# VH-VL binders against q9vpl3: the designs that were tried, part 195

Target 1, 224 residues: q9vpl3
Amino acid sequence: RGKINIQRPKAPHYERARVVAVTQPKYPELPKAKSCFKTRAERTQQQQENPYNEIIAREVRNWLDHSRLVAFFHLSSITADDIFRVRVQLHKQNLHLKSYGSKIIEQAVKNTRYEAIVPLFHSNHCIVFSPDPEKTAALLRIVRRVPQMVLLGGIVEETMLSRNQLVAYAQMPGLHAVQAQLVQTLSQAPGHLIQQLQAHQNSFVQVLDVHAKNQMNEETPKST
Key: E = the ipSAE of ESMFold2; O = the ipSAE of OpenDDE; V2 = 0.75 times the mean of E and O plus 0.25 times the DockQ between their complexes.

## First folded at step 7 (VH-VL)

Design D34 (framework fv_anetumab; at its last look DockQ between E and O 0.02; V2 from the best seeds 0.00; counts 0 for: pae O 7.1 > 2, placed apart)
Fold by OpenDDE, look of step 7:
Structure D34 (fold): chain C 224 residues (1-224), chain A 121 residues (1-121), chain B 111 residues (1-111)
Amino acid sequence: as target 1 above (224 residues)
Amino acid sequence: QVELVQSGAEVKKPGESLKISCKGSGYSFTDYWIGWVRQAPGKGLEWMGIIYPGDSYTRYSPSFQGQVTISADKSISTAYLQWSSLKASDTAMYYCARDTGIWDQYYMDVWGQGTLVTVSS
Amino acid sequence: DIALTQPASVSGSPGQSITISCTGTSSDVGGDNYVSWYQQHPGKAPKLMIYEVSNRPSGVSNRFSGSKSGNTASLTISGLQAEDEADYYCSSYTSSSTPYVFGGGTKLTVL
C-alpha cells in the first residue's frame, strides 16, 4: 500500500476537476464602484453620534486647550501592568496619561489648530498632558525606561515639535536659566573687551619702551 | 482638613451583596488615587486595588481580581468597594486610603477610619 | 510572589532605640526608593510614618527614621516611648502583577 504523499497530492482526474471547477461557488466580485448609494439601512445607520463620544471629544479638547505640554506616544505591545506603572509615575509628576480612540481624537480636533495631529493616531497610542512645559525632562526620563512607549512628537507652548525637537527642548535650560546665562555672558563681555584693549595697549607700550631703549643705546657713542 | 470618611459597619450573611463607600473631603478628589486595603481580624494589611477617580481607571491585586469591584463617583467625591456575593472569609476591616500625587513615589498619606464587615451565617 | 518580610515582634525599653527591618524577596520589590512605613494602634487606621525610604510626613516625630541597604529597608525609632507600642507595616511599590505590597507587620512592645 503506497505511502500517501501528503506533500504533493495527485491532481484529480480531469472529469472530477471539471465538476469541482463548475461547482465552485462564484462569489460575486465586490462591486468596484464605491458609488454604492448608501442603502436606507446604511443611511439610517446614521452612526448615532454616541453622545458619549461627544463628551469624550470635549474632554480631549479641554485637555489640549489647558495643556502647555502634550506628548504623543506609540504603544508597542505594552501590558496593562506596564501602563499602570507608567501612569502612576507620570501622575506623581503631574503628568496625565490618557488614551483615546482615533475617531474620538479626530472628532475632538476637527476644524481646530490641532488637526495636524490626526495622522499620529493610526495605531495604538497614548497622550501625556501637562500644564507645565518644564516637566518635559521629567516625562522623557520616565518614558525612557519604558521601551514600549515610543515618542512620536508633541506640542509645547502651542508649537508642534518633532520627536527630536522635543528631546532638544527638554535639554534646554529654562527660560530663566537662559536669561541668566545671557546676562552673565553680557556682563563678562565688557570685562573681556577691557582686558583685550588693555593687553593691546600694554603690548604697544612695551614695544615702544623697547624701541626707546634701543635708540638710547645707539646714541651712546663708543668712545674710542 | 483632608479626610476620608467611610460608611458604617456591616453585618451580612453569606451570599448577600454589599457596597461600602469612602468619601473624600478637603481636597480635589479627582486628582488623587484611592486605594482599598483589607485587614482580616488579627492579620496584616492586604492591598486590594486602586482607582483614579478622574477617569475611573482601576487596578486590582491578582488575589482580589474578580472578587470585588472598585468604583468611584467623582460628582460626590466617593469611592466604592462592592461584593456581588459575600463569603465568610470576607469578614475583615476595610480601609480606603489616598495616594499622594505630589511625589514620584507611591504611598498612602490619608486613611479612612475603616469599615468593619462581618459575614456570618 | 513578591513579599516583604518583617520580624513578627520587636521589643525595647523606654528611651532605647529599636530597628524594624523589611526585606524584599526580589530586586523588583520597589524601585530603590518606593518604601513606606505605617504605624497602626489597636482598633485604629494605619498612619503614614515614613515615605520614600527616609522622609517624614508633617506631624511625625523626628524619633522615627528610615533607611535602606540593598533589599532591606529599616525603620528606626529612637527614644522609645510607651505610645510607640503598635503594629508597624512596611510597604513597597513593585513592578510585578501586584503593584503595591505590604509586609507582614511587626508588633512593637514597649517594655
Scores: ipSAE 0.016, ipTM 0.534, lowest interface PAE 7.1, mean pLDDT 83
Fold by ESMFold2, look of step 7:
Structure D34 (fold): chain C 224 residues (1-224), chain A 121 residues (1-121), chain B 111 residues (1-111)
Amino acid sequence: as target 1 above (224 residues)
Amino acid sequence: QVELVQSGAEVKKPGESLKISCKGSGYSFTDYWIGWVRQAPGKGLEWMGIIYPGDSYTRYSPSFQGQVTISADKSISTAYLQWSSLKASDTAMYYCARDTGIWDQYYMDVWGQGTLVTVSS
Amino acid sequence: DIALTQPASVSGSPGQSITISCTGTSSDVGGDNYVSWYQQHPGKAPKLMIYEVSNRPSGVSNRFSGSKSGNTASLTISGLQAEDEADYYCSSYTSSSTPYVFGGGTKLTVL
């Protein structure tokens, strides 16, 4: 057994916060040189981030509005190759892996019922969007090989689901799966159908025998 | 119907190579894991490894790491188990199975019929 | 730590209920780890009977049920029938490198 936290209901953020606090360097912060142009550069950067934040926030809102499935993951450090391969496999299933800053998520969902999701983005994360809620099982099969992606929960048909609820949802058959199972069940009962047909055929033969006897009695009637 | 059909029985001598196959049908082959399981004559089941045919990502049991090669050809919906040099101890029934576990679950819902491999001098 | 212990054999008469045990450790069967059960008739491939401790796949009789307590998982077969005579294997997760550890198997004989 390794350090794959997906098997434990532990609070990974608690353990991560402790490690970060212990490992942070205690360098004295160097005072910034007093310069107006450096202050202007910092202010200009803030202004650039604000306009881009709204554009990206609109993208997030568009994903939320058009996705019947949204899944939230905590994301540990992962190589670019590993995440790329997972993204490709997800995309083949119409599952779209995205990552956004917590400030952008907060801006996107402000004054909506989805404000409750903001705490999920306290640490490094990723989100999977899809118009196809029936693809939840496929998502969870692909993610299983990526211990760095830890399922937190999701949204299905505008309903917030916990991790366990999302997994349970993924295992439930859809309408098409139920319909296919019904057709298979009907196909597995050909013997009962055959016996019903044979019983009706036997009854029909008995009716023909009675009819034939009546015709014989008419042709050669007896004194009775 | 979901089905896994394996290649036929093999009789080999020690030192020979062998590649056996497992063809999936009735489902999206690249979207489900395929596992390989060994069963020595009269013995229990042993997990050998799994593969995700979508990109051929593999994991091997420590007992079989370096002993076999698991691969897949997704264009023909087929997974493979291969030995470069067979040993008498490789005599066993070999099953492929579809692994349909999600999230943190592992189980195999559809099994191939098995391929008997006999290695004798 | 890597071994799952099953009785070598169990037996029962038609109509009885029997239970097959699968004992591991807190690192596999214990805790939140999931257990599955497989049935294997002679000369046939294994068949999944129970997954996630207690869930039955479609097409598996409700005479088969699973449970877990502590480090022991149990497969219970009620209303024992002749066709239930087979070998039964439990399986559990132990680590990412060994997600499938099988028990040694239990031969069920229907008297």
Scores: ipSAE 0.518, ipTM 0.788, lowest interface PAE 2.1, mean pLDDT 78
ESMFold2 (binder alone), look of step 7: mean pLDDT 89; pTM 0.928

Design D35 (framework fv_anetumab; at its last look DockQ between E and O 0.30; V2 from the best seeds 0.52)
Fold by ESMFold2, look of step 7:
Structure D35 (fold): chain C 224 residues (1-224), chain A 121 residues (1-121), chain B 111 residues (1-111)
Amino acid sequence: as target 1 above (224 residues)
Amino acid sequence: QVELVQSGAEVKKPGESLKISCKGSGYSFTDYWIGWVRQAPGKGLEWMGIIYPGDSYTRYSPSFQGQVTISADKSISTAYLQWSSLKASDTAMYYCARDQGIYDTYYFDYWGQGTLVTVSS
Amino acid sequence: DIALTQPASVSGSPGQSITISCTGTSSDVGGDNYVSWYQQHPGKAPKLMIYEVSNRPSGVSNRFSGSKSGNTASLTISGLQAEDEADYYCSSYTSSSTWYVFGGGTKLTVL
């Protein structure tokens, strides 16, 4: 009925790390031709060939450079059919589900501000890339049907966000909804109230940017 | 602004089929889950199931799996609850509701007015 | 499947504070799952009062507050008013197969 080994972690960080450690994949017999995700052993072999690793690492850098939204997930055992259905629905929303070996990720982000993400890839994982940060809510609503995908955090507008920050970002009304609400308010409310709402929204975005940049400027992040 | 409008009350006999509707407006219909909740006369609320209209992915409460069919027509922003053969025990008020949850939260922020279904001989 | 446990009724005088409890198990309310609360007047659809344990949607009076401790969530209504008389339901996530389970409901009487 429900999964006993994989629960969406809402617990403190130490309990989330524990849940990730106990969620090593079961050994289902998946058709390899239908699965885009590889076992740990397969990833290790690919990582040992440096020329192919650099080509794939360049692909990862290209996705990071062109994506205004990047979301990182732990991925436990899942059938090829289930993940394919999710990938198709995500693709319709311009959300691109990918997986890469940990060595390739390390090589891709070496000497960049994104080095802090490398520990997230020591176990089974997947990444969602998109040029559309407004699609964060759509991503997280779709992922609710996939308990095997456990959100770890993300990058929005080149700013690293924790899991909780990414969820909070997704819960904010979209630009179109805010614009429509402001037009309706302008028709009926005093201009001071409208200016106050805009200042609050702008201040909140600035606070998130400052927090993310402070995290990026730390030389030694002690996160696992 | 966000509104869920359900079809009108129904009086049916056991064995008849029925399809009731829930039309959503004022939001992006395909981007939110829509749930169905039953309330027997004088009783509490029971979750029946939920649908994502973007691709019609459904999930049913174990108590209602195989008892009803949940579907949606995104071209007219409408979700449906359907019985192939009604029973007297299906007499209840049926609500649709929009799920506003994100990732790990689950709550209904907007509810339809309800559709009373009466099944009697 | 299993309803969350709420008292069948509670009552209070205008101006008082009352608390409605919602008790579940470690797999629902007692877990790290969020709880929501709904108000239902006779003949009307339910209305969301509290989501994510303690958050109020826009348009809900700050007289309503929510909390959770262990396996029990609580809805507190301060400054009780006649229009608060209604049925109140809690709800929680339980599993990937059961996204919603409701409590049995609590009838609040103001008199």
Scores: ipSAE 0.640, ipTM 0.826, lowest interface PAE 1.2, mean pLDDT 79
Fold by OpenDDE, look of step 9:
Structure D35 (fold): chain C 224 residues (1-224), chain A 121 residues (1-121), chain B 111 residues (1-111)
Amino acid sequence: as target 1 above (224 residues)
Amino acid sequence: QVELVQSGAEVKKPGESLKISCKGSGYSFTDYWIGWVRQAPGKGLEWMGIIYPGDSYTRYSPSFQGQVTISADKSISTAYLQWSSLKASDTAMYYCARDQGIYDTYYFDYWGQGTLVTVSS
Amino acid sequence: DIALTQPASVSGSPGQSITISCTGTSSDVGGDNYVSWYQQHPGKAPKLMIYEVSNRPSGVSNRFSGSKSGNTASLTISGLQAEDEADYYCSSYTSSSTWYVFGGGTKLTVL
């Protein structure tokens, strides 16, 4: 009786093998452990159905509606620490740095006058809000030291401005300064006009006086 | 009118400490960068560093890093340049200058009158 | 290190036009419009004459103009006057460790 090699059992008969193959329990594939790292796409999809997104979208709208200065920045490999530092500095100037997802922005500005800003939000971005358009220069002076903050454009007094236009706007004298200059210029104008008018009057009187004197001299009979 | 007024001429010995000042007026001091520029006798201009008085952010030229300290007191609209230990080679005219400082614009539009520092044994 | 090279001296007669060149060693100096020009009279502080290659500040004479070609910036002074005799420095902003670089300066003599 040949020693049954228990280490290499003979393959079962063909029919037995078929039965074993059919009767093998099909275990459902273990759900692939949802990688803790949601893909960017998955994160974006989950944000669409969250009631919380509506709240944030309303917040964004509120900021847009109450801001006279809005600046849009692309963030290129900036650290959280750097953002924080800039945020603090901006806050001291009543400039509010906020970051929102692109979908939230889309939802917030859909069917509004701000819909044109949607194309600016393709990657990592932040927005700076201010109620004071005169703070544009301060904003740009603060952010210039952060090369990771790339200015894309902005809204000033409900007008969309390109990057270059925003920089140009920031270089302009403030409205009050311009007004002061205008007032000063206008206040000087009347003085000059009065002087010119008086000069003409004086010249006219002088001409008349000369004429009168000449007539008096002609009427003096040469007493021969 | 925008004006930068610097402290008076200094005569010092090697090893002594020194702090010179630059006071800004006629503008919002905290909103503009202030740079320091050295000019050795008969030599050209050398950028030393720059400060944003609003938050005292400072940047130094590599040649001056660790050699000087730039600071500002926004309460009195004054920027400072200081040495802990002067060398004879520090003998120069020192200028403070305002940087226009808007996002992608870089130039010094206003300059102080300069401070002459003489370091001699 | 980014360096700006200027001629040591330039001379001209009254009424002539002269040009001072400023050449950067790096493409960074040539690519950006960060060139400024300063005038310095003996014993005086520098004065801004040109910013961003070609812009004149208020109060600067229209006789001063700036241009750039490649990595060389140029300051042109037309109608040369005796008062123009001074040292002229070009400057450029750099994104490197050295934010500001000055040229070696050019002494302008009016003959």
Scores: ipSAE 0.664, ipTM 0.836, lowest interface PAE 0.7, mean pLDDT 86
ESMFold2 (binder alone), look of step 7: mean pLDDT 90; pTM 0.930
OpenDDE, look of step 7: ipSAE 0.636; ipTM 0.823
ESMFold2, look of step 9: ipSAE 0.528; ipTM 0.770
ESMFold2 (binder alone), look of step 9: mean pLDDT 90; pTM 0.927

Design D36 (framework fv_anetumab; at its last look DockQ between E and O 0.29; V2 from the best seeds 0.43)
Fold by OpenDDE, look of step 7:
Structure D36 (fold): chain C 224 residues (1-224), chain A 121 residues (1-121), chain B 111 residues (1-111)
Amino acid sequence: as target 1 above (224 residues)
Amino acid sequence: QVELVQSGAEVKKPGESLKISCKGSGYSFTDYWIGWVRQAPGKGLEWMGIIDPSDSYTRYSPSFQGQVTISADKSISTAYLQWSSLKASDTAMYYCARDEGIYDSYYFDYWGQGTLVTVSS
Amino acid sequence: DIALTQPASVSGSPGQSITISCTGTSSDVGGDNYVSWYQQHPGKAPKLMIYEVSNRPSGVSNRFSGSKSGNTASLTISGLQAEDEADYYCSSYTSSSTWYVFGGGTKLTVL
């Protein structure tokens, strides 16, 4: 008795096949509920603006508007424990570590002066906010022990700075110190000018004196 | 003015314990890390380790890991270097220094006067 | 082991310019701008002369300058003076090893 191939059953006799075909119940096509077969594109377009996302976006905007120091970090394989430790240290310095999704950031900064920061948020990122730009040095000292936090750049006094510029800014003396240095430099400029002018005059007088002496020596008759 | 003042010279025997100190003044002590550097007689500088006084986070050189303990008391703006058991080879000048580096930079801008430790049988 | 190599000694006459080299064994030392230079007089604590390859702290003479090419950092002292006679140490932080390293030191003699 040949092994019944259950995977390829022999086609029934022609008459039987006709009867089976006619007696097969025609099930009405189930109404394609438009909602179940929406293409990924249609689903993504109908993503109802989650009211919650709007609230969070508004929060982000508020932080940006009220912060004089904003620093952007990439997070590379950082643990929750490490983040927590850093957050505590930052908090002691009145620095606020926040993490937001890229979509939320995009929504928050859309049509604002901050729109240029969107390309920084392609992966896992965090933002540090501060009302005090003088805390930049403190921030950068704290993150030294966390190599998983990679500085990307920041905003200081409404100016976007690169990583290197932000580091340089942190190393600068305070505004008052810089102003004092400027005043000192400006106050020395007239003195230097006077010295230079006097040097030229003195040199000229010396040359004249030498010339006068030479002339006097030429006029002294060789008393034979 | 920023100043680091270290404890006085020490003369010890092998096997004795020792703790030397470095007191910072003229700045916010918790805002800067403190490093320890050893200099054996007639030899070069050796980095031993560093501490963040704010929470006592510490890093050691591999050569000094387990050999010494670095600690700090922020209430009195003081950093410490200690040995549980001194060896003759520990005879050296020890410096504390303030780390002024930012983010990825490490350098010492202010140094203590040094503490001479002599270990002799 | 990451090591910084310095010449044991360098000498120059007053008014001359001298250069002390510091060469790292690892590519990490050459890639990072984290080289510092310290001056140490006999019986004194080290003094920071250059940080981040080429920056001078306040109070350091403009006769001191730093540069880097590849894995070699250089300290240049122009207009050499008698007071410049000291030991000079280069240092670098290594991001890979997370520790600080000093060079072996260079004794500068002013002739």
Scores: ipSAE 0.630, ipTM 0.815, lowest interface PAE 0.7, mean pLDDT 86
Fold by ESMFold2, look of step 7:
Structure D36 (fold): chain C 224 residues (1-224), chain A 121 residues (1-121), chain B 111 residues (1-111)
Amino acid sequence: as target 1 above (224 residues)
Amino acid sequence: QVELVQSGAEVKKPGESLKISCKGSGYSFTDYWIGWVRQAPGKGLEWMGIIDPSDSYTRYSPSFQGQVTISADKSISTAYLQWSSLKASDTAMYYCARDEGIYDSYYFDYWGQGTLVTVSS
Amino acid sequence: DIALTQPASVSGSPGQSITISCTGTSSDVGGDNYVSWYQQHPGKAPKLMIYEVSNRPSGVSNRFSGSKSGNTASLTISGLQAEDEADYYCSSYTSSSTWYVFGGGTKLTVL
């Protein structure tokens, strides 16, 4: 699905440098005192910008809080028709393509574990949100045809994943697929069956471990 | 079970047209791309091109651009490779293969059995 | 054009480990790029043995492993068996004029 990635080679150097910067620790900057004497124009502009920015930032926070899959892309020049087609294809899979300004993203992730993603939004970008982390494979197959969308990384079950980690996650077999493989193995010849059962047992344990880890990562500690 | 079944061997003369087929089964045909790979007698594998059957989006290797046509009919889960005028140098084994790659990886996880095309005077 | 270089042949005795190399450039084999490996017995279709550098598909023996260092990918076959005698091809995409490229192939002979 998508276009072959010939014109956009894997991870240009500048994009990799930006991903590395995202992993750096970020500390909140201390508030700086402002003069209590402001011009009328400054007060009016600040008031107008703050209400709109905060409303949109709340939207982004809501998406982040309710999405088990979030994927970040660098967005190159693309026609309105092409991006609309991509948005429609994604929407059919419960994948929601959005774009927000870097200031809005800063407000949305301030004082959260996701504050490190802010540098990703200093250039043209888009974000895909979904409540369905099992749709990661569908997402990647759709954007494969869209060389203008370059994957930077993502968040799955509140865990930050690099581009390669997100691709690897998308290729993991689901719990249902492991169960189906076990049933099929029980229908095989005895000698080969023993070997297949051992392989499926190991795969099933791996899927359960990932599932248990994802459940633990979703838990929010009680406030003390 | 994922299966790619290709049409049978062909014996043709130079100048004749030919269309060979590759039928996919055991999976959602439109969810995966289909590639075509050529292997001349005693030679290695050569990638020819690839198609997304969902809307017939195609790309060709520069070495094969304009020399063959890749198409698909998603209603019968079938991809095609065709020549308008065969040459003796087109004598080769032709494979179709399913591209399992996701995003920026490309690899063929299932292959057809091959179609031997022999072009001789 | 960018070509993936493989040795023309390699040989080993049963039970040995052998390695087949696939050398390219930073734009096809090196870096974060993916390489796959195919096995082809005479008269048969190729079979995927390794994808994305080091992953084995279901049904491929764990005697086969893949790795990459710099601009060279390697397929390693441990515990060599007679049925491993075949041609082996690496593949990758390039940022040049081709989308997929195969190596020239390596004939493995089991002595």
Scores: ipSAE 0.317, ipTM 0.571, lowest interface PAE 1.9, mean pLDDT 77
ESMFold2 (binder alone), look of step 7: mean pLDDT 90; pTM 0.936

